# VHH binders against Uncharacterized protein MJ1128: the designs that were tried, part 33

Target 1, 280 residues: Uncharacterized protein MJ1128, of Methanocaldococcus jannaschii (q58528)
Amino acid sequence: SQPLYSENPVIQYFKNPKPFTVENVNMPVTYYGTICGKYIGYQITPHNVNEEARKCFYKYFKLKDKNPKEAERYLKRGLFLTEYLISQADKETAEVDEKNITFIVWRYNFEFPLYNLSKGWRGALCQAGCLKTLYLAYEATGDERYLNYANLAINAFKVPVEKGGLLKIRIYKNKSYYWFPEYASENPPYVLNGFITATLWIGDFGNKTGNADALYLYKEGLKSIKTFLPMYDAGDWSYYDALGHRCNKHYEHLHRLQMLWLYNKTGDEIYLKYYKKWRE
Key: E = the ipSAE of ESMFold2; O = the ipSAE of OpenDDE; V2 = 0.75 times the mean of E and O plus 0.25 times the DockQ between their complexes.

## First folded at step 21 (VHH; framework vhh_enristomig)

Design B3 (from A3 with K64Q; at its last look DockQ between E and O 0.56; V2 from the best seeds 0.68)
Fold by OpenDDE, look of step 21:
Structure B3 (fold): chain B 280 residues (1-280), chain A 127 residues (1-127)
Amino acid sequence: as target 1 above (280 residues)
Amino acid sequence: EVQLLESGGGEVQPGGSLRLSCAASGFTFSSWAISWYRQAPGKQREWVSTITEGGSTNYAESVQGRFTISRDNAKNTLYLQMSSLRAEDTAVYYCAKELSYDELWEYFTSGTPHDYWGQGTLVTVKP
């Protein structure tokens, strides 16, 4: 089967637009333009903010011993963006299995018509990125405040989407599986790469902190990846989501990278199978 | 800092055997998959073999049945046992550590290099 190029509006949209910097603020701004007839325009998203913050922290860690002065600049930038994320986080409490769970979650301040998402929608990939950002801030500073926020962020993955969280139970052959939807809704598209990334970032957090919830979620996530992976097989190519949208070259490449990485990490042959089967 | 140092290269006759080693440092060796690559003169670098964290092995078709990858976690050392060597096996051989997932993500978004590798060791197969 031939790879799908630009014909899929969903796939086209996910081409990363050039970031825009606001004068004297230096915030990452993304131009979304018009989506399905609705003008979205320029947006500051928690996704792009946490991405920039993480980049800053990574630079800090690389430079802290080589060029402390330059490293400090990156640290300050990273922390600034982290504080912004904290300021934008919504704190919620939900009852799950007769227990109250308090969590923080990041919402998008615009509608996303492509997936019929209303203003205030949220996603697991963004959440996991913010989680990682908070942890990196903690690692850089030793400030436990960041770790505390990270612990609240991880709790969102324990709360059903219907209750404001990021956990979706996905059924297969009368068995229940965990899913963390990149686009949280009652009927999410079940985007694969976002789920994989979120799962792995959750796992990383668990491994670094010993957070039992993160470790459990990681395990369940991996189980789900393996279970549903065949559904994303389009032959010599992969589907982007469970709706049957084929990957473009960009996301096909990502899927293959993820398969190889997962195989190398876990040794599970299923990942190698699809790495070999899918083409670029 | 990740460091990889290959050794064991040399000249060998066709049909001969050679064992390569890769000494690793700067990371928890046992927690990572490690790979061998090779680059022949005038050609692109190509993947040869990988051993996973759990010890699973994978080989390029061109070397399958002739090469054996192994690791000693206690010594932080990767090995490549080569047998039935051919002229086309002539190359500089590199050991490589894959990126962390964070680094992989960065690569995906920014185009950062995909692997850590050493300086390589030369293997020459000639009569």
Scores: ipSAE 0.809, ipTM 0.906, lowest interface PAE 0.6, mean pLDDT 91
Fold by ESMFold2, look of step 21:
Structure B3 (fold): chain B 280 residues (1-280), chain A 127 residues (1-127)
Amino acid sequence: as target 1 above (280 residues)
Amino acid sequence: EVQLLESGGGEVQPGGSLRLSCAASGFTFSSWAISWYRQAPGKQREWVSTITEGGSTNYAESVQGRFTISRDNAKNTLYLQMSSLRAEDTAVYYCAKELSYDELWEYFTSGTPHDYWGQGTLVTVKP
C-alpha cells in the first residue's frame, strides 16, 4: 500500500523532500540482562524507540517558538525514529465478527520468560506508545501519512489476542470487559500500570482525532480499570499483576500517581480511596 | 509558562476563617484539575483538596467539613475557604496544576520534576 501525502501547504516539504542530515541517529538500546535463567541482553525495542521519539517531539514543541534551530534538531531525530518504527511494523489482517480488520503491530524479537512469552510477542503499552508517537509526528508536520498509520495502529486494539491483536476479554460476574494486555498472550498476567497507560493514550488519540473506535475503546478501558481495580489491592500496598506479584517501590509509586491522576480527571472516589490506601 | 500565585494567608485565631486565592496564567485554566497542598514546618508537603475540571471536589480527611475549594474559570482563579481553623492547620499553602498524563509518565520514566506549583502563602493559626 502507498502512503497518503498531505495536500496542505504546511506539509508540502514532505511531498518533495530535500536532502537533510540528522545529527543523532543512535538507536536506544535496552539492557534486559538475564530473565529466569535466560540471557536476553541488549535489545533495540519498539518500546524504547517510541519513548525516545516522544521525548524528541515534546522538546520540539517546547522549543519551536523559542529556539527554532534547536527545535529542528529534535524534530529531525523524532521523525527519524518514527520512520524506523514504521519500517518495523507488521501489517496484518484478521477476521473479527465476520469483518476483516487491517492493523499494524510492533513485536519484540526476543523471548520474555517471566510471563512465558515466545519471540515475537507484543504488548499494549508498547503499541499505545507507538500510536502516541505517530500522532505526535502528525501534529509536528501536518503529514496525514502519520495519522493513517496511527489509525491502523489503533485497529490492533480491536483484534483479539488470539488472532494477533491486543484485545483480551475478561469475564467478571457474567459480564465481558475489555483489557489491553501489556504482555499479550492467551492467558496474560493482566499487568495494571500498562493497561491504564494504554487506555489513557488511546483516549487521548480519540479525543484529538475524533476516531470513533478509539473513543469506544477508551470508554470500555475506563470501565475495566474501575471494575478490576479492587483485584489489585494488597492492603496498604498494591499488586503489579493479577498473578499476585506485589509492586516494587518504583511501580507502587507509579500506581499512586495513576490513582491520583485518575481521581483528578474523573472525580471518581474509587481512585482517591486507593491513592489514600496504598502508602508506598 | 505556567504561573500560579497564592495569596490570602495571614495570622488568625483558633476557630477563625481565611480565604486563600490562587491566580493562574499560562494555561487553559478551565481544562485542568487544580489542587491545594500544604507544608507545615518540618513536615512533608501534603494534599489538601482538589477541584476537577468538571467541578467535582474532594478533601483530605483532616480538613473535610472545614475547608471548601472552588474555582472561578472566568477569572482563572482557585479559592480555598478555610473555616474552624486549628493550630495544626498552620502551614504554607500551595496551589498546583494537574499534570497531563504524558507529563506524569515522563516524570515516572525520567524522574524529571514538573514544577506546576506556586510559591505559597503562609497561614498561621495562633496557639
Scores: ipSAE 0.637, ipTM 0.834, lowest interface PAE 0.8, mean pLDDT 87
ESMFold2 (binder alone), look of step 21: mean pLDDT 78; pTM 0.772

Design B4 (from A3 with E61A; at its last look DockQ between E and O 0.02; V2 from the best seeds 0.00; counts 0 for: placed apart)
Fold by OpenDDE, look of step 21:
Structure B4 (fold): chain B 280 residues (1-280), chain A 127 residues (1-127)
Amino acid sequence: as target 1 above (280 residues)
Amino acid sequence: EVQLLESGGGEVQPGGSLRLSCAASGFTFSSWAISWYRQAPGKQREWVSTITEGGSTNYAASVKGRFTISRDNAKNTLYLQMSSLRAEDTAVYYCAKELSYDELWEYFTSGTPHDYWGQGTLVTVKP
């Protein structure tokens, strides 16, 4: 039997958002409404922008031989959105282990009270999505500028959250583990699916580029997933985050798909265990 | 099982030419975009070229005008004709099967592997 779950306000904002978009090159706008008594309203987020950009690139790749004109339209939009992302990226330098790391990071232009995030907050899922977007732009155009930005984007995952990056050290049984928080803060909620997705996208980038950092981060991410997975077990259901918010049906489904994918990819039985345990 | 096998690598002088081949099996070759990548020692792997299902081609800026990607669907073989080779072209060359986002999603649902690579073939450009 499907366990009952409580509504998760956080999830509601991301559940199949109906962004307001206009034709051609207008920006995707997401309505957030009121969060914890604060009206957030309509926002342009780097997350939605990179998502739309990726969709455009994928459409371009699919259509470029079948319908070149239409494909060109998608390419144009994808590149437009990619350029927007580039324009919105903050370039920063942080000292990590006595080395300076230069990276770019995307920030949200509004507060997110539900997780006590101030305006300018950032997240690993969004970052990884932007990373992928940049690489797609590179593949679409051959323009190495995009690859260069991608290389700067990956660097953010090497920089601690406290220093403006997207690496959070999560402690378990007196051991340190890497985490890439979907909502980066000193005390992130540790959303699982976002971390998994970010990890996998980082891995993809590593595999495609041979980027040693990406490959390392990918491996560490996988270790973390395995280590903390039990904490997200709510019995025959899963938790959305480490705060104890249960998944809705949509994200429960995603978790199960991710478990299956990870099992197929790695052969680790822990993923199969939870795939079987968690229900939809 | 998807298999990719690169061949044709070797040593060549600057300005020379070389033709690489990639023999593919385990999937419907003609239905997929196929790409070349290369990785020099100590450097990142980089995208070189892609040929789509329909035969459209794209190239990295560094090889555009010098390299030509092509495919023979009847032979399930991908080619890379390299001309005007330079020292910086020295690398192990890989062929890869590409997946779309939708295909990746299918991977989540069906377990279809993604990121198929061959073992590579070494190209060395030196005097």
Scores: ipSAE 0.369, ipTM 0.735, lowest interface PAE 1.1, mean pLDDT 90
Fold by ESMFold2, look of step 21:
Structure B4 (fold): chain B 280 residues (1-280), chain A 127 residues (1-127)
Amino acid sequence: as target 1 above (280 residues)
Amino acid sequence: EVQLLESGGGEVQPGGSLRLSCAASGFTFSSWAISWYRQAPGKQREWVSTITEGGSTNYAASVKGRFTISRDNAKNTLYLQMSSLRAEDTAVYYCAKELSYDELWEYFTSGTPHDYWGQGTLVTVKP
């Protein structure tokens, strides 16, 4: 079926571009410098593109009734960056439990030596960020095309890492637990902050849309956060990953914010315990 | 937009009681954890108590057993019942809506502040 005509002029622009046009844009660029002796340098990453897009959508929502002209500029930029992300997504199909699952996934076009990742790696934090960005674009415009992409993006979390997706099973006391690795590989480092964020953004999507897979993944992710959280306790601070790297002050601050947020959301005292225990 | 209006502060003798209220509007009150904070003269603002959306409560050690946080979701109102008051409890008390996760993340990544605080209500416990 054909997409519905949109009266939103920004949506119309991106759906019906004129051939041989030039767009004057500023793409977000991240400087990675040198990582473990390898120069990575400046990169346009899907993670930081979606961060800028979300920032634009938040400004649009704040301004749309107060300063519609300025708000429209943020909407246009947010949608441009969202369309860029869509254009960079890889659409894949994998057989999982004798069923074909079609999903979209975002990849990094550079290696990441800290975790021994080759060019083309993907991660759950980036994926969940793109999911959030797509939903914000849908919320801003009512254009169901963005929601359709978001539903494809959620499917990546149902596909095992070994088959190109973002689901890793973690074993504890002979029980299986879901993990969404920020740095996906066969043997991921299990970075905590990205898993928490991905879980919470999956849950937000599920709650707002009723997507049953997202709601299920959210519940399973919460179980895993609680179960594995004690492994990340280094005393008066926390570990960044399951490889023993301690957080720097920046990420320790994030872990404390996440603990307080999880306590406020769930009421589970384990999160308040670590919020009080981990100093910054 | 979010509004938080504290009331019920005043001057009391040591051992006395006060009940603080916080009237909330501009958001779905029942879906959010809400907290009390206080700032004593010359001190940094500090956490006092939180009540979660599910009704679970917790308290700073200095007030546990003397203060009780509660909420009335039908009235969009947060309460702090203070008993056995001490001079050290003298402070401006603030009602605060906790951040959404998106607001927390935006603060972390971009430095964009989000804060939802009332104007505060002064509690003075005489020496």
Scores: ipSAE 0.596, ipTM 0.808, lowest interface PAE 1.1, mean pLDDT 87
ESMFold2 (binder alone), look of step 21: mean pLDDT 79; pTM 0.775

Design B5 (from A3 with S110A; at its last look DockQ between E and O 0.42; V2 from the best seeds 0.00; counts 0 for: unsure alone 62.7 < 65)
Fold by OpenDDE, look of step 21:
Structure B5 (fold): chain B 280 residues (1-280), chain A 127 residues (1-127)
Amino acid sequence: as target 1 above (280 residues)
Amino acid sequence: EVQLLESGGGEVQPGGSLRLSCAASGFTFSSWAISWYRQAPGKQREWVSTITEGGSTNYAESVKGRFTISRDNAKNTLYLQMSSLRAEDTAVYYCAKELSYDELWEYFTAGTPHDYWGQGTLVTVKP
């Protein structure tokens, strides 16, 4: 059966908490309320900040030739938020395969009890969003500083979660696969849509910049999507994560859109299969 | 700016054939999947066929075996060869380009349609 509403707290939470406001304020503030008995309250998250920044950049690009004055306002806001992200990024160095990798990573300033995440947790979706934001800033301004930060951001996806990065090795039939967890932990829930989005944004960055790491990560990501996709099949519906949480209608719709988009991009029949199999 | 211009529509008898074209501009044609849609009078727009970047094709059940989608990347043109036409094939046919993933992601949160369309070309199947 296709549930219209999920009683799972995790899925319910992801209906997007109501933001306080984005309009007429400098920073996006999101109200998280109480999660599993813990009051989280109002938060400024790198995820929402990069989202707003990207929106601003998209508006800028749409308006720059039509209404330069209005476009400039969006550009300024986008850049403002980008600078904020830069200021909030943690710079780290980790040893991977006897090589030191320097990367920047964005952390959340509150615990996330639903997935037992402590304050300072991080995620691939947020990271990839910040990556894209930095690149958009670069595209808008030509300022290579943004590109340099983007190159540091991509490095986080080469570093194991255990070492502070966003790479999780996921084993299937004695083979190793790359995963970029939306919620980075030792045992992540392996949320599908976040991984797909992160993978695609990494790929976009690679295609636009020629960054070899991004291109490699993109290919590995696609391989992983195809490999693990059957595990997210709940029959005529899909699972949100590897823990067996079924999608609500919102995320079911997203999965289907992602399947269709991936099919159109790659031609791989497996995506079409699940697009057709999963219902709304 | 993405532009799609459909042509080739007209009147045809049942059992007849018609070839539609869609001229595309404003994007790298070869890098995108392109689709045909149609809308009959008083009905909702429905998906007809898609050809992927790699050349894979997919068809609605109602047109499978009768319609053939193809593309010429050198000409930035999409085609729909229609055969064994039926009265129920009467519709305005639209060429469509899907959104970029960024656009899709944005519109997912905003609730906006996820395709670019042309103005359409009318196909009328009648005796």
Scores: ipSAE 0.569, ipTM 0.814, lowest interface PAE 0.8, mean pLDDT 90
Fold by ESMFold2, look of step 21:
Formats: sequence, structure tokens, C-alpha cells
Structure B5 (fold): chain B 280 residues (1-280), chain A 127 residues (1-127)
Amino acid sequence: as target 1 above (280 residues)
Amino acid sequence: EVQLLESGGGEVQPGGSLRLSCAASGFTFSSWAISWYRQAPGKQREWVSTITEGGSTNYAESVKGRFTISRDNAKNTLYLQMSSLRAEDTAVYYCAKELSYDELWEYFTAGTPHDYWGQGTLVTVKP
């Protein structure tokens, strides 16, 4: 262990909180309104919490050498939100190929009628965002506990959806392909943008840590993106999912950004093809 | 901070040639894909060409065969050799550093710009 970790008062604050205390904090809230005739309303989601935590860590890293006092405020908030996420994670064990895999997973405490999801559903995009958040907390503090949780979060992508995880096998021309569904179910809608982001964030984690499972999942995810990409082509526009829903303008813009980014990273012409074809 | 400065623009007759340069600083130039974009008056910016960190190149269909992108990592400089210029090539040309995926996602979700663009250089192809 390093003396810097034990010297940081923000880290010590989170190691020994006073039992039965209450803190007045702002939690990010999403208003879902009514979905398919069902009122969902205001929700605190692990997706919005990890997004806010990541923003805090990015500000911490930007400010730490310029304005350390303000940077510490962002560090405190980022770590608080990260600890909230840890407290909300479900720890599970599943048998896969005669091996027990222990993992953590984040769930949504409301139904999602558009994709017929009952309360307690989970998704790969949210999971990958929490993974990123845990790694940023580790990077900010050096606290190995965050890295240990991140390794458990990766394991969810090795566990089939049918066993509580986030791995779905997708078949094409008698070949099996990995998919990490943004809306996990037995028959997921295969939303494209979330799969791409989850794959890329898994890969970033693997590259930064050397985690062999993450690196393998990343390679398999990239194969699947390339293989299934033509099925999301609607001509001069793209499909949001495999159910035939066209993107709105906002998500079409994201698809174009993702295509250009993947082309710039991989050099694979298929991504440039769709960047040119999908003209928002 | 990331800085990109385009130069080499000017007026040219149809069929003529120009070479644009982009001087880059404030980041490890050799580690990033760099792109050219252009914006005609009253139009949205459009992608022109990209060169990856590994040197792979690609082009918009409208410029393929006429424009050549290149980079000099020792001088932190991006180039665009333009030939067989046409009136529709008239635009302000910008160089841009690609975003990390995290920066791309932050832009998408929060609207926070991570647009690493230069000030641009005007190319005018006379009718």
C-alpha cells in the first residue's frame, strides 16, 4: 500500500463513515414520463449516477494541479457517487462451462415497457459505464478496492443473460457471436449504440489493466459489431435496434460518430462506408 | 492545450492545385488520427479526409483521386494536397484531431464540445 492513499482525507472519509448518518446530496434523476401508456416518472438510475461520477472525475483530473481545493470537491463527489454504485450492485455467482463465476451487476428498479422489461432489468451500457467509473476512482485514488470491483463488473459480461449476466450469443450463418445487450432479456432488441459503447469501454479497461477477459470480450465484441452492422442499415439512415425502429436524429448522429471513430481506430472500411451512407 | 493552425489557402483557377498545412501542438500528434473538414458558406461542415496514426488514408467520394492527405510526425504537421480543383471545392478548410471515445461520449451525452478544430483556411476556386 502507498502512504498517499492513507494520507488522503477524502479516501479516509469513505472508509469509516459514521453509522446511521444522513448526507444531503444531489443525486442525478431522470424523468422517463410515460412509456407505452405506463407512468415511469422520475428515477435514479445507475446509468445517470455513473455518468455524473465520470464527469466529476474528469473535472478532478483537469483541476488537480491547477486548483487542488476545487479538484478535491469533485473528487469527493465522484467517490461518493462511486460508493453509492458499489452499495447498489448485486453480487452473484453463476456456473458457466463447469466454472463458477462471481460477478456484480447493476439493475434498474422500474419496468421498461418499450422492450417488455420487468423491474430489476439490467443492461450492458450501464454496466460498462459503472466499470469505467470504478476504474476512474481507482486511477484517482490508487485504492485497489475499486479495481477489485471493476474486475467483478467485467465478469458479468462472461455470464449468459439467462444466468443473470450480460452475455447474449447471436447466431449468423451458423456462427456464434458475442453480444452485450443494452436491454438484457432472453430475446433482447439488440440496440446497436449501447453494444458499441460497451464493447469499446470493455476494451479500454482491458488495455489499461491487462485484464485478459476484458481483452477477449473486446475482440469478440468487435467481430460482432462488424458482422451485424449491415443489418442496421436502413439506406440513408440507420436502425436503432434489430426490431426495425429507425433512429431519431439524436441517435443517428451518435451512430455516425461511432462509425467514424471505429474507422479512425481500426482502419476497417466498413465503418467508413456506413459513416458516408448514414447522412443525418 | 490543443492547437491546430491551418495555412496554405488562397484563390486558384479551376483545375489548379493548392497544398494546405496544419501545424499541431498541445498533444502527442503521432498517436492520433487527424482529419480535414470543409465548410462552404451557409453549409454544414463536411468530412474530407482522414489519416490514421498508422498512416492509413481515406477520402470523401467527392475528393477521391484529387486530394492527398499526408502527415509529418517529426514536424507535427498535417497536409492536404489538392489538385484538379473545382468550384464546389470552395470552402473554409479545417483540420481536426479525433476525439477519444470518452470525449465523443461526453460530447454526445452532455453537449460538452471537445472539438479540436483550427481556425480554418479559405480556399476559393474561381468559376
Scores: ipSAE 0.579, ipTM 0.834, lowest interface PAE 1.1, mean pLDDT 88
ESMFold2 (binder alone), look of step 21: mean pLDDT 77; pTM 0.757

Design B6 (from x5 with K64Q; at its last look DockQ between E and O 0.47; V2 from the best seeds 0.60)
Fold by ESMFold2, look of step 21:
Structure B6 (fold): chain B 280 residues (1-280), chain A 127 residues (1-127)
Amino acid sequence: as target 1 above (280 residues)
Amino acid sequence: EVQLLESGGGEVQPGGSLRLSCAASGFTFSSYAISWYRQAPGKQREWVSTITEGGNTNYAESVQGRFTISRDNAKNTLYLQMSSLRAEDTAVYYCAKELSYDELWEYFTSGTPHDYWGQGTLVTVKP
């Protein structure tokens, strides 16, 4: 019998490894299979790494006073994954409105044909997840280095996509609105769920740290969610993006959860309206 | 850690009134939306009403105009004032702490449920 190599986990080492060597570790791996006729396969992504790290930190905080030995195991893994993310971040500087902004970004080291993205693409959801991971590492350890990286990660949302950042301006009724694209490009598909999540995690960071840029970006993001939300209405269902792709059931459920959460947080009736209108 | 304790249920005639209470502990009560749900015999649990952290209220169509949700953040207590009760209102009533966004995301991505429910209080409206 022959093994099915396309179904095996693949532990990948990035093309240009950072200063330390990582061997024989259990890294989160995502299987993308074939996308639009192109085999992507198994990938280590900053998105899945930050998600695993966050899980570890949540378990640490839950267990630290109840089972310190088990909690320490989760802390060590969470910090290891966080240090891996730091090692993979690209530090950049861009001029925005005659001011230099230094920031860090995380990139995907493979193409994404569905949205015509070349290797090295970046996204706001992944970025905000890394931001939250860095803050959790700071909360767990008190180590200011993690907070310093988080502040650099926030700066990416102030830099236009065209200059390597994660800010896209959307125009509606002759007004400019902020957008943080999950799939960043010159003409992004404007995926809704990732924009909402990035906005909310930016806001959480701002509220916990007092970072003024994060608080401002959060306010602008909330304004944009409300403004553009009707464009995602497909009747008793919702659109995934601004290209007319309807959600599958899984993401429709997420949209409903997000609408209810936003209503509970803001009190704005528009979110309750769509929660009731969009049926899974 | 999170504890929710409903009280105030009982038997009532049609058209009558009851006031339910939910005593909350183990979390910052004022930082969350809190909701009432109910489950009638043989039916799925259904949403009744929510009060947001800012005090905005909303109601299921079936109870609009008859039920009033309120909160007392100083006492960590949620209330449901029920009036004009009908046989269809017979159910076990639960209070629930709504999720943080992080808990919502963990549920979505991992299937790990975060459910913060009380044991419930029975309301019986006689036919």
Scores: ipSAE 0.677, ipTM 0.840, lowest interface PAE 0.7, mean pLDDT 88
Fold by OpenDDE, look of step 21:
Structure B6 (fold): chain B 280 residues (1-280), chain A 127 residues (1-127)
Amino acid sequence: as target 1 above (280 residues)
Amino acid sequence: EVQLLESGGGEVQPGGSLRLSCAASGFTFSSYAISWYRQAPGKQREWVSTITEGGNTNYAESVQGRFTISRDNAKNTLYLQMSSLRAEDTAVYYCAKELSYDELWEYFTSGTPHDYWGQGTLVTVKP
């Protein structure tokens, strides 16, 4: 009963498109082609930029003591991309519970018809990736400017989607839960893996910095994962999102990896349950 | 470079006991969770047990109550005490450094190798 291939266009598209280039001073350019009859073409996305930046920082940290010269090259690349991200971030202020919250957020410069997203859409996974990138830059340089931006980035997760942030309240059995949508909208698809990743990266930031908001958001995120996990159970397989789209093999594998990782991290048996139940 | 070296495997009768060791180097041992896996002939590799950096232990249902995982950070060594061994426990046993979540994500996105493990040690349970 395990599908070898998904015919769902949403799932098919989420296979990482081939990048144009990510080398040297070149920007990570991704070809999106045509989506639902609309030509999207080549795009520089904050998601791919932060991904490349993080890779550079990781290489820097691995090489800094072994090959300082090569390490410096990666550092420069990482910082270059980080500065780009900073330049692309939108600074916003929203009123939440009679308090003004200032935050920065990264938006996509193209529409995403697959989920009916207009130009300027945003997502929690991308946001969390940018957050991590900023922190890595801080860790590498000691420049508190990066940490300050990271602190602004985390604030986006406290602001409702309706007010330009990345917090969605998801109701289950008359209780409210936090969700950070990978695709932020009034009615997000509630993609599971993106939410898990965002939650864990938020948690990592909180643990490393002591940021109370991050720690709180992490706790709420974990609560939500456990609460809604059964809704993503398709038997011996998992759903990609809350709309009922089944995972392809690629994302099924990711879900299982996440379940095992979470089980080992938290000891919560529910993760082990689904790790064992879901197949590849 | 991450290096893991398993030892302690051998032949044992059903109901017997065996202790496996894994010597680790090339990374900060105490900062990572570390696991045992096993692979029987003709079967897929399966997770057996994990001990976290904090000392929490988890076990596969098939070995729970019979196997005990432990670690000595001072010696950079992982252990697996196996008791009440069964024929179905026959496999090559591997120790593996677990990935941080960042490493896991990197693996998922870039195709970097998932696990660091040793060459394994063979455990054979037979009458």
Scores: ipSAE 0.617, ipTM 0.858, lowest interface PAE 0.7, mean pLDDT 91
ESMFold2 (binder alone), look of step 21: mean pLDDT 79; pTM 0.780

